# VH-VL binders against o27280: the designs that were tried, part 107

Target 1, 266 residues: o27280
Amino acid sequence: MDSMNVPEVLEIKRIVEESESVKTFIFSWDFRREVRPGQFVMVWDFRDEKPMSVSLIDPVRSEIGISIRRVGEFTDRVHGLSEGDLLGIRGPYGRGFELMGRDILLVGGGIGMAPLAALADEATARGMRVDALVAARTADELLFLDRLEAAGVNISTCTDDGSCGFKGFAHERLLTLEENHDMAAVCGPEPMMFQVMRILDERDVPAQLSLERYMKCAVGICGQCCLDDTGFRVCAEGPVFWSQELSRVREFGRYRRDPAGRRVPW

## First folded at step 3 (VH-VL)

Design u20 (framework fv_libevitug)
Fold by OpenDDE, second read of step 4:
Structure u20 (fold): chain C 266 residues (1-266), chain A 121 residues (1-121), chain B 110 residues (1-110)
Amino acid sequence: as target 1 above (266 residues)
Amino acid sequence: QVQLQQSGPGLVKPSQTLSLTCAISGDSVSSNSAAWNWIRQSPSRGLEWLGRTYYRSKWYNDYAVSVKSRITINPDTSKNQFSLQLNSVTPEDTAVYYCARETWYDSFDYWGQGTLVTVSS
Amino acid sequence: QSVLTQPPSASGTPGQRVTISCSGSSSNIGSYYVYWYQQLPGTAPKLLIYSNNQRPSGVPDRFSGSKSGTSASLAITGLQAEDEADYYCAAWDDSLSGPVFGGGTKLTVL
């Protein structure tokens, strides 16, 4: 199904406070516009537009949720909104996650759990066994734990400061887990994803990873989200990539391009 | 390992209320990822969706237009089941009734065993 | 009378490929995912295909679904005797604000 290229003005139906810095904005959605976990939408606050992952897909209620972390001017404005206020939503765009097998591992860091939460809902609905490694800097930044638990997801947590679960990084926690899965889905800080991917590759676990890049057009035209060497457009060929695809991407886990096209390290 | 077990009478007199119950195992009636539906099947009307109940921070019900004025679907969280009440039944309501779990868009992935309900004097 | 239109019957010999069509409108198949159900005699319908072409666990890969425009199709390759059943397509319908089903296709394995 074709994605919309013009923002649709939607009313915020509900706002869920996920953490101190993360809110989920819920909208009515016409599911004639198909949406998959891992896809993103462009959120327009009538001043600026930013890509955001879909974190909730509820075809029963005809709703979607978008989780937004407060990180800058745009998100500050959005976090100031209330139920009943309006936002422009354009999309969905990009390649979403694929599910295969019976057992799936989700590895998420911070706001990276947003698309994975949606994927968890689908996977559990399919009757898959879902294990989720949820990582954050601190306990209060762990996202969607109650939601995941309610869905029947087996959760393992890790925090940088040890305030909840394993003290350390996601890849370190992963090394302590011996169980293999049929596939894995990963989303979070790119350095985290890079390390996690390496471990999963060594274990021969097929993995999909969701990348974040600066996106302007979301339709593969402007090239702002192009990955070096491959020419992959994160908005078109991604944001979800297989590990084999990312193995060809030199910049993965190392650097990204800023809006001016300069290389900046992670 | 989701199972739906139906119970209720198979014979109802005209103008009376048809009542069925669907007990859920392996899932919760208040699941945030499911909706609980009633569907009936007859030679004359084929498969016909009647309605659903589901929990999303609060309880919701959707009913088919054809039976909206006569139908009630209620969840029972204490027993992890949901029920169907269809008032003022007529012979046209004779059918095999199924409860079903909805989890994917409009898909029904688990069904009860079905209950033949005959409306007859 | 069914909102979605299916052929009343289909037949094939073991090993053959058979297809069952499902025709709808913009208010249902044209806009929403199509689902397929298999109903063996005396049993409840069983989900066979979801989201146009996805197979639940336990469904053989010889079953496949496709959708184009306002129509959908179920294909069965390598037809087997146990495939003899009624098959129903389904989709959400905006005009009725609920799921609708096809009239069903009785598949006979000759």
Scores: ipSAE 0.022, ipTM 0.548, lowest interface PAE 6.6, mean pLDDT 92
Fold by ESMFold2-Fast, scan of step 3:
Structure u20 (fold): chain C 266 residues (1-266), chain A 121 residues (1-121), chain B 110 residues (1-110)
Amino acid sequence: as target 1 above (266 residues)
Amino acid sequence: QVQLQQSGPGLVKPSQTLSLTCAISGDSVSSNSAAWNWIRQSPSRGLEWLGRTYYRSKWYNDYAVSVKSRITINPDTSKNQFSLQLNSVTPEDTAVYYCARETWYDSFDYWGQGTLVTVSS
Amino acid sequence: QSVLTQPPSASGTPGQRVTISCSGSSSNIGSYYVYWYQQLPGTAPKLLIYSNNQRPSGVPDRFSGSKSGTSASLAITGLQAEDEADYYCAAWDDSLSGPVFGGGTKLTVL
């Protein structure tokens, strides 16, 4: 019925190797369909499907890009594909980022830079000043630095091990950076996002955070997409939330759930 | 800066062909980041998209279903312009016709001045 | 009738906030970007908002767009006499295989 809930079989037009563990798969896209930075698609390899954030939105070439990190059997199979091979794509789904003001801070960790790279493109096209704090465990896990630089983004890096830029965590680096932004957008590991959110709240900077867990519920309501205490469904109402919304969520940054639904600290 | 300038006759008889031209300055009709549209406006039907032509390694055309059998939109790279031909016109085709550049997700960011075309005997 | 429904008229006084609604269906606004166009008397339409809520260079920040489900809204704050115009929403429509426009809203500044 709804064309967004039926996968389209698309040919892989181009593959970009972003790192040893990350590839961006590029498809022709009909830009009459709404697609916003922060939204995700379901990627189907004709055996399994997984949610993946949109990392490139290019109406000039009529292309959409999906960045995939190799972390398991599904992603290993997809990484083995070549240009000309087919994948099923359905969507986009979810709530995208909203832009406001003249200045934006992006804070991304690891693959969390994927949706933020698409947002950076749109923010710079709008004429905003974009500062990006790009964080990873090691230098080889920093993503999209060349793309961000080409877009005119002001980049700061940090790595846990000090192999590139500031030695430390994203929130520690953020404390040493200028405080003055009209808004922020944050995507990465949940403990990182929680610490960053707290600093931005103290600075009175409105922030949007992408909570990309439980996106399996893309086709509607399911129990696994419902957050504790608030009833928010990540697939329906997220994955992007304002910081004031997430401050009401007991789970955010404090614990996660294992496959049995039990609370597990980060 | 980009400007679109329209030309063509404002009076056409029923059953004849309506022909309009849109001259482009400040951009190329073969720009791979643009599409070139015709849109009309009448009191009874409001704004109606008619079709577009655009270059992406080769030329493409898209036409509205309501006019598809009667419409041709053609680029002219040597003159940096594009044209509209609408065959077998009826009084219902009376409207102000606009050409427009399309960029960024079907946005019509620059428009021609408009041409009132009256279809009457 | 138009596929996208707008109120035929709206009014306000200088300095006020005015909103103009646009309602559609899952085959247009529910699935596709929304655009807003301003048409001053005797002129061609001018792009005011694209991609639901983005402003082209030169459009004052008094104009903002929003979209929720199958509906969209244009908000004008600090209304000025120069804002008196016709306003049109637009989106792609699957059933017509092309962009469609709302019927237009005539905004009068009293």
Scores: ipSAE 0.000, ipTM 0.407, lowest interface PAE 17.2, mean pLDDT 83

Design u21 (framework fv_libevitug)
Fold by OpenDDE, second read of step 4:
Structure u21 (fold): chain C 266 residues (1-266), chain A 121 residues (1-121), chain B 110 residues (1-110)
Amino acid sequence: as target 1 above (266 residues)
Amino acid sequence: QVQLQQSGPGLVKPSQTLSLTCAISGDSVSSNSAAWNWIRQSPSRGLEWLGRTYYRSKWYNDYAVSVKSRITINPDTSKNQFSLQLNSVTPEDTAVYYCAREDYYDSFDYWGQGTLVTVSS
Amino acid sequence: QSVLTQPPSASGTPGQRVTISCSGSSSNIGSYYVYWYQQLPGTAPKLLIYSNNQRPSGVPDRFSGSKSGTSASLAITGLQAEDEADYYCAAWDDSLSGPVFGGGTKLTVL
């Protein structure tokens, strides 16, 4: 009934190759419509629909960007598209990140940097100091480094194989950093986020974390993205949660539900 | 620095055409970052957006559904102004009419002084 | 009658905090930025707040806007006599394909 729930067919204005496996698709956007970092859209390729985080919010150019990692059939199809091709975009949905304080820490892993990149743009535009810990398995999987640098973000990298920056995981690198921030935003593999959250909690740094779950309706109706015990719907109450909220979520960092509703460990 | 100066008659007879002009200073009617709007205000209908005209490589017009069949908003680049034409007026069209600039944020940041238009026989 | 709903009146004494609510729907406030306009007696409306909570140059910081869900609020702290005016909220509406206004709130400074 709400027009926002009807996919809008948009032309791909531009495609940015972020890495071998990640592309950012840019669309014209009417910025009378609100969109916040951390929110997601449902991308429809006229066959299937998948939730994707908004990774670029540019009011000056009247553009939004959606970064998509090539991981399956749907994303394979989308990655085969060219500028000028069409996609359906429905949304945005969910709760985005909030900004507070003067100094913020971003901790991102892999494609999790997508919403954080958008947040970085907003934060820097607001004159905030932004430190970003960018993690990936290998150097070639590190995302948005040039973009973040251009925005004035202080970047620290870590890779599992040590091919760039700190050799190890994001939480391990975080332990080596002594500086506290007014707020942190975290997005990436859930095991990473779990460890990072614990460290931030111990340091009394308010943290927001963006969860990924199987989403179908995006409007809190179908229940596919419900979190155990709390009944939180990732698409409605999230995907961005405060650490205090996630502390109540038993499954966080431990398991998720697959499309069939089965518990699957991370 | 932007100023909008309205002109036009304040009295119109029923079934006739209401015509107003808004002269722009400090900006261009063909600005790519602005839209030029007409809004009216009455005790019965409150503030009511009527429509807009704007240039984005070509001219566009958007009109409120309530007046779409009767309204025309035209830019005049030579005079740097835009006009309102409302046909077949009735007493219900009695209101204070405002021209307004719609800025980059889609806000009405500059307004004309307003013109009371009374529809009466 | 108005698409956006405001209380018809509000009042406060100098120095007080006053809030004016604006209620809409998913087709307007729920999806689009909210704007606030101040209209002094006998004058045209003046932009007070844009994009939910942004103040144009010249607007005192005692004016603030907020939005949650399908509702918005204008807060005035340190109320002054000069704040006596009508206040209107506005937002784009999908169903009408144009901006819509609230019915306005007459603020009286006692």
Scores: ipSAE 0.052, ipTM 0.662, lowest interface PAE 2.5, mean pLDDT 93
Fold by ESMFold2-Fast, scan of step 3:
Formats: sequence, structure tokens, C-alpha cells
Structure u21 (fold): chain C 266 residues (1-266), chain A 121 residues (1-121), chain B 110 residues (1-110)
Amino acid sequence: as target 1 above (266 residues)
Amino acid sequence: QVQLQQSGPGLVKPSQTLSLTCAISGDSVSSNSAAWNWIRQSPSRGLEWLGRTYYRSKWYNDYAVSVKSRITINPDTSKNQFSLQLNSVTPEDTAVYYCAREDYYDSFDYWGQGTLVTVSS
Amino acid sequence: QSVLTQPPSASGTPGQRVTISCSGSSSNIGSYYVYWYQQLPGTAPKLLIYSNNQRPSGVPDRFSGSKSGTSASLAITGLQAEDEADYYCAAWDDSLSGPVFGGGTKLTVL
């Protein structure tokens, strides 16, 4: 229980600059503590603690990576750190992705590609055929393309502004892709994930979707990460859910929760 | 354009089963962006939602608590329609019955023409 | 009885502004989007406003919606004779696990 509920102070071994706003922080990791794609850790800068998805799982090098987008005070402070500096890491927490079948489609938007990059590594290691649809607002915000290419992933891109690949949204690009898949995994903004889920359901492709909203409690004790209609707690029962359960949740894709836990329209 | 066309008897005797059908054109009953609803309207109860059926990897049904023990809503993908069965009807079930499509934004964006059902002996 | 409260009637003359209110609670309007439906005599209800303040294609810009706390309003500017109808608000309700409708407001164009 020690390793899960007490932060371990770890040295930043390496920092990879993924884009002007995203960095991956790499730490040595003892793989006697199992970590799976789709799980998250609590990152502590000795002032505030925030949940972050695991984006790299490398048992050969004994390393994990966490990818962080610069969006506020906490992430600005973490982005200011250098190799050799210390962070507290607690976890991992949550359900990881489950893999089945021979073929998988990954659909990621922005920083949502972070947990999917770790999943891509596991799927390719298992000999699965991996297709990835990588979406962002602009070309500069497309993440992990070189890593996915090196892993043998078949990549399609789309950007809202047309600066790289298909001009349009992820679900519009998905409608032009005709390949059959045994399963899919989706992570990104909730409205994007809902539209993608609709298309995958129409095609009878079972999908897992990762909800990274408001995971302020590591084990679900505070209740702030609770989903509306089903009573699921994201940190206890998620963050990964099957599409058939999310299709019943009135809140999914329509509402978010503020820091106080109140419903707020998108 | 989406159109919903209702059919079924306008007179039902007390204790019998009320059966209505809603035929869909311009969309598929198995569309994963829609849900298919029955709503009734009477002077005493106003507009009252009865339930819905929808496809999301599998078929789901949701029913209003007030009718849950008596109601069945079924899709028919081969005919592109859905039906309402309401068992053990009483005069209080007298109403205009509407079928309606529910869109992504949870609005009832298309409605059938309505069917007046009178429950009397 | 209706869960959402609307005035039973409203009236105006051509060219005026009319506002129709809808009052609920934290379990419905306070937590969920509000919708407005127009029903002309002898016809099915028609979607007029969705997601608090959005208009579907084909609805004139004279119609607008707003929401504050547990209450919502429908505003009709430049009132026209063809606007004479019954107007219903609607929202999801947690206690009933389904959509609920207001009692309706009969708008008379004098």
C-alpha cells in the first residue's frame, strides 16, 4: 500500500520536448510495481498534486514517462524544472486499457495521445496491427507521430485548420477510413470522443474511452470524479470505460464538472 | 428530411393492450446518434414522456416510472420502425400519443403527427 | 402536475416583445439544458430552442432563450400573428430519470 498512497520522491532523468506546450518527464521505475497503459499517477511538486496519465512504459530501460501540457500554474511550475530536479510520484491508479483481437484503432486528440502512445507500444509488442488517427487543432499540436511511426503504427492525421493531413475534426476523418478493426481506444476532448464513439458503435467496433476529467482523488474517496447517471467514479472504476456504458451517461459529451463538482455545459 | 408516420387503433377497451407503430423515413432506427421516444399529451397530465429505445452497440430501453410495469417499446430494423405496447389500459390512458426522435443534443427535433387514443367501453 | 412551472397565459400585440418564464429546481433546470417547444393548434410540438439558447435551422431569430440558476426564459421579439400558440419548456430531471415538461403557456396575439 506504501508505494500507492505515499508519494515517492523521484529524480527527473530526462525531459523530452514533444511540442512548445507539451513535455514528457521520464523517471526510473521499479517494475515490481506494475503499470499498464491507461493508468495515471499523482504528480506532486511539493506544493500541489495533480493526476497525469502514464505515456511511456519501458521495462527494458526501467523507465516510465508522464506527458504534461502547460495549461496553468501547476503545469507552468513543472515545465520550469530541469533534469536532476525532484518530483513526488504516487500510484499508479485506475483501470488500464484491455486489448483483444488482432487489430486496434487508436483515436487521439491533443494530449489524449499520451495514454494512447503507451497503449500503441503494448499493442505492437503483442503483434497487433495498429492504426492511429491523430487529431489536433494545428500541425504543431500533433503529438507522438515520430514515436508511433518508429513502432510500425499506420498513421492518419487531421487538423482543424488543415495545416497537416485532413482538414476537419477527428470524427469527419474517421468517416473516410474504411478499415475494419476488432477494437478501438479513444482519448481526447469529450465532444470529440462522443462523436467518434457514435461512428464506432454504428460499425460494431467495441471501444474503450479514457476520461481524464477532474481526477483529484486517487482512489475515488472525495467523489468529485463521479459520473452522473451510472454512479461510476473515474478514479475508482475508470478512467477507461467501454462505449456501451458511456452511451447511457447523460453527462458524457454534454456537461463537465467544475472544481466544486457542479455540472457546467461545455 | 426526417419524417415519422404513426399508425394504430384510435379506440381501445379498458384492460386491453394499446399498440401503436411509428415508421421512420430519412434516418435509420438503429442510428447511433438518435433515440426514439413515445410522448403523450392529455388535458389532465400535459406532456408526459413514456420511454425510448436506442442502439449503442446493443439495444437499450428507458421507461418512465409511472408506466414501467405496463410498457414495452420495441425497434424493428427490417421495417425501420418502432412500436409502443401499453398493457392493461384504463380511461386515464386516453391521450394524443406522439413518437419523436431525440438528437445528439437531447432535443426532440422531429415528431410524428400524433394519434388520439380513447380508452372506453 | 407539471414539474416545471410556466404562466398559463401570455399576450402581446404585433411588433412587441413577449417573455415566457419557466421555473424549476436544482434537479432539473439547475443541472441540465433547457428546451422550448412551440405547438400550433391541431399540430405536434415543434423544437424552437435547444441547449438553453440555440436555435435550430429554420427558426426565426426573433426567438431566443436564456437560463439563470433554476429558471429559464423564452423571448419573442417583433411578435407576429403566427406566433399565437402554446409554448412548453423542458429539461431532464434527476428524480424521474427522464425529461419533464412545463404546463405550457398559451400565447395570444391581440
Scores: ipSAE 0.000, ipTM 0.471, lowest interface PAE 11.6, mean pLDDT 85

Design u22 (framework fv_libevitug)
Fold by ESMFold2-Fast, scan of step 3:
Structure u22 (fold): chain C 266 residues (1-266), chain A 121 residues (1-121), chain B 110 residues (1-110)
Amino acid sequence: as target 1 above (266 residues)
Amino acid sequence: QVQLQQSGPGLVKPSQTLSLTCAISGDSVSSNSAAWNWIRQSPSRGLEWLGRTYYRSKWYNDYAVSVKSRITINPDTSKNQFSLQLNSVTPEDTAVYYCARETYYDSFDYWGQGTLVTVSS
Amino acid sequence: QSVLTQPPSASGTPGQRVTISCSGSSSNIGSYYVYWYQQLPGTAPKLLIYENNQRPSGVPDRFSGSKSGTSASLAITGLQAEDEADYYCAAWDDSLSGPVFGGGTKLTVL
């Protein structure tokens, strides 16, 4: 028996509205159970259970935060909850980010900034220099800018429509940013992450990338969490992978799997 | 637009190495949205995928299990082409060999003209 | 043996509708997109249908694809003499970790 395999019923202490479609739910946490940026928890609303990345790790206040985007029935129900309501939480699960060096780059797209915001907090607390490239389709979908600014992060933005910062995609903006980093961490849509990884590989910057689709695989729920690797499918321990591990996967950045296991383009 | 042109021998002796080349125009062999395949066709076995090479930050190859021990597929970025080497050929390797591009939709959207290879002594 | 099963032949007269079937399993057609290729005598195969039912530019709307469960079909309406060819279905297969092809269907017109 592992206590991580049993949901703990926790009270919602605070709710932060990050955007029209994203809220962060904050809970008291016992840090005898270590939580690392890049790990996730299973959130249970007493009907369904879904994996969610940890977006805030605050051992001083003994709190964790979980950022949830409204995209379907489960998330609509959770968004309807108020401070004082209860949710089941189990975990943490998965491989988190590993910090190395002195200067790091974060590249996040949309809700992918959630686990990177937790990483930024840890990196800045360690005295590391943090550059963040925050990407979204529109200005209203850029997340955590105030939190990153408060942490002392050097922020660059880009939007597909040009409504904030550079007009274009994350990888196009990255090409105009010339600076060596000791490592990078990337989280967002897979096509974005693939293009970013390619540029970082050319610059000899080791990168860690977070793949949301492998979260269920880590808890044994999803049989479709497979990584195409040298002609073989393997159940991968995620959600965070080094770029060396992902560079072998032809499917990365090109296709995803639907619930039936079908390849669908991004 | 995209064209694939094949070259190589029409006759190979048993136990020798079969070598074919596919020259690409209208696309790059290092395109990160493409993979470059070899497929053969024989009356007895129909269409058989043999393998592919593709660039995703570095070069990768995937090979069909039936030929994996004998096959090598290599890109040549300077000539914008890729090749097939099949070792220790037998008469069962007699077939028309095609190169083909595989794109974002996981389809073979452009094919070379085909090369008939006969394995006989 | 072919992993995907097609009838070896089909025939029709000009103007008729012809359907070519393709049967597989849950590890291929049941889970993945189906593709159709047309091969005219003496030529390389040509992509005719991608992602179950989509047509590349230049393919007439006489050609349509469909998929249900572990089976797929290619339909040709208003059959023309130039449609005489071999037709192949294809799909990715999980157990083989690669694309697999049907055995082909020789379509004769008239």
Scores: ipSAE 0.000, ipTM 0.428, lowest interface PAE 14.3, mean pLDDT 83

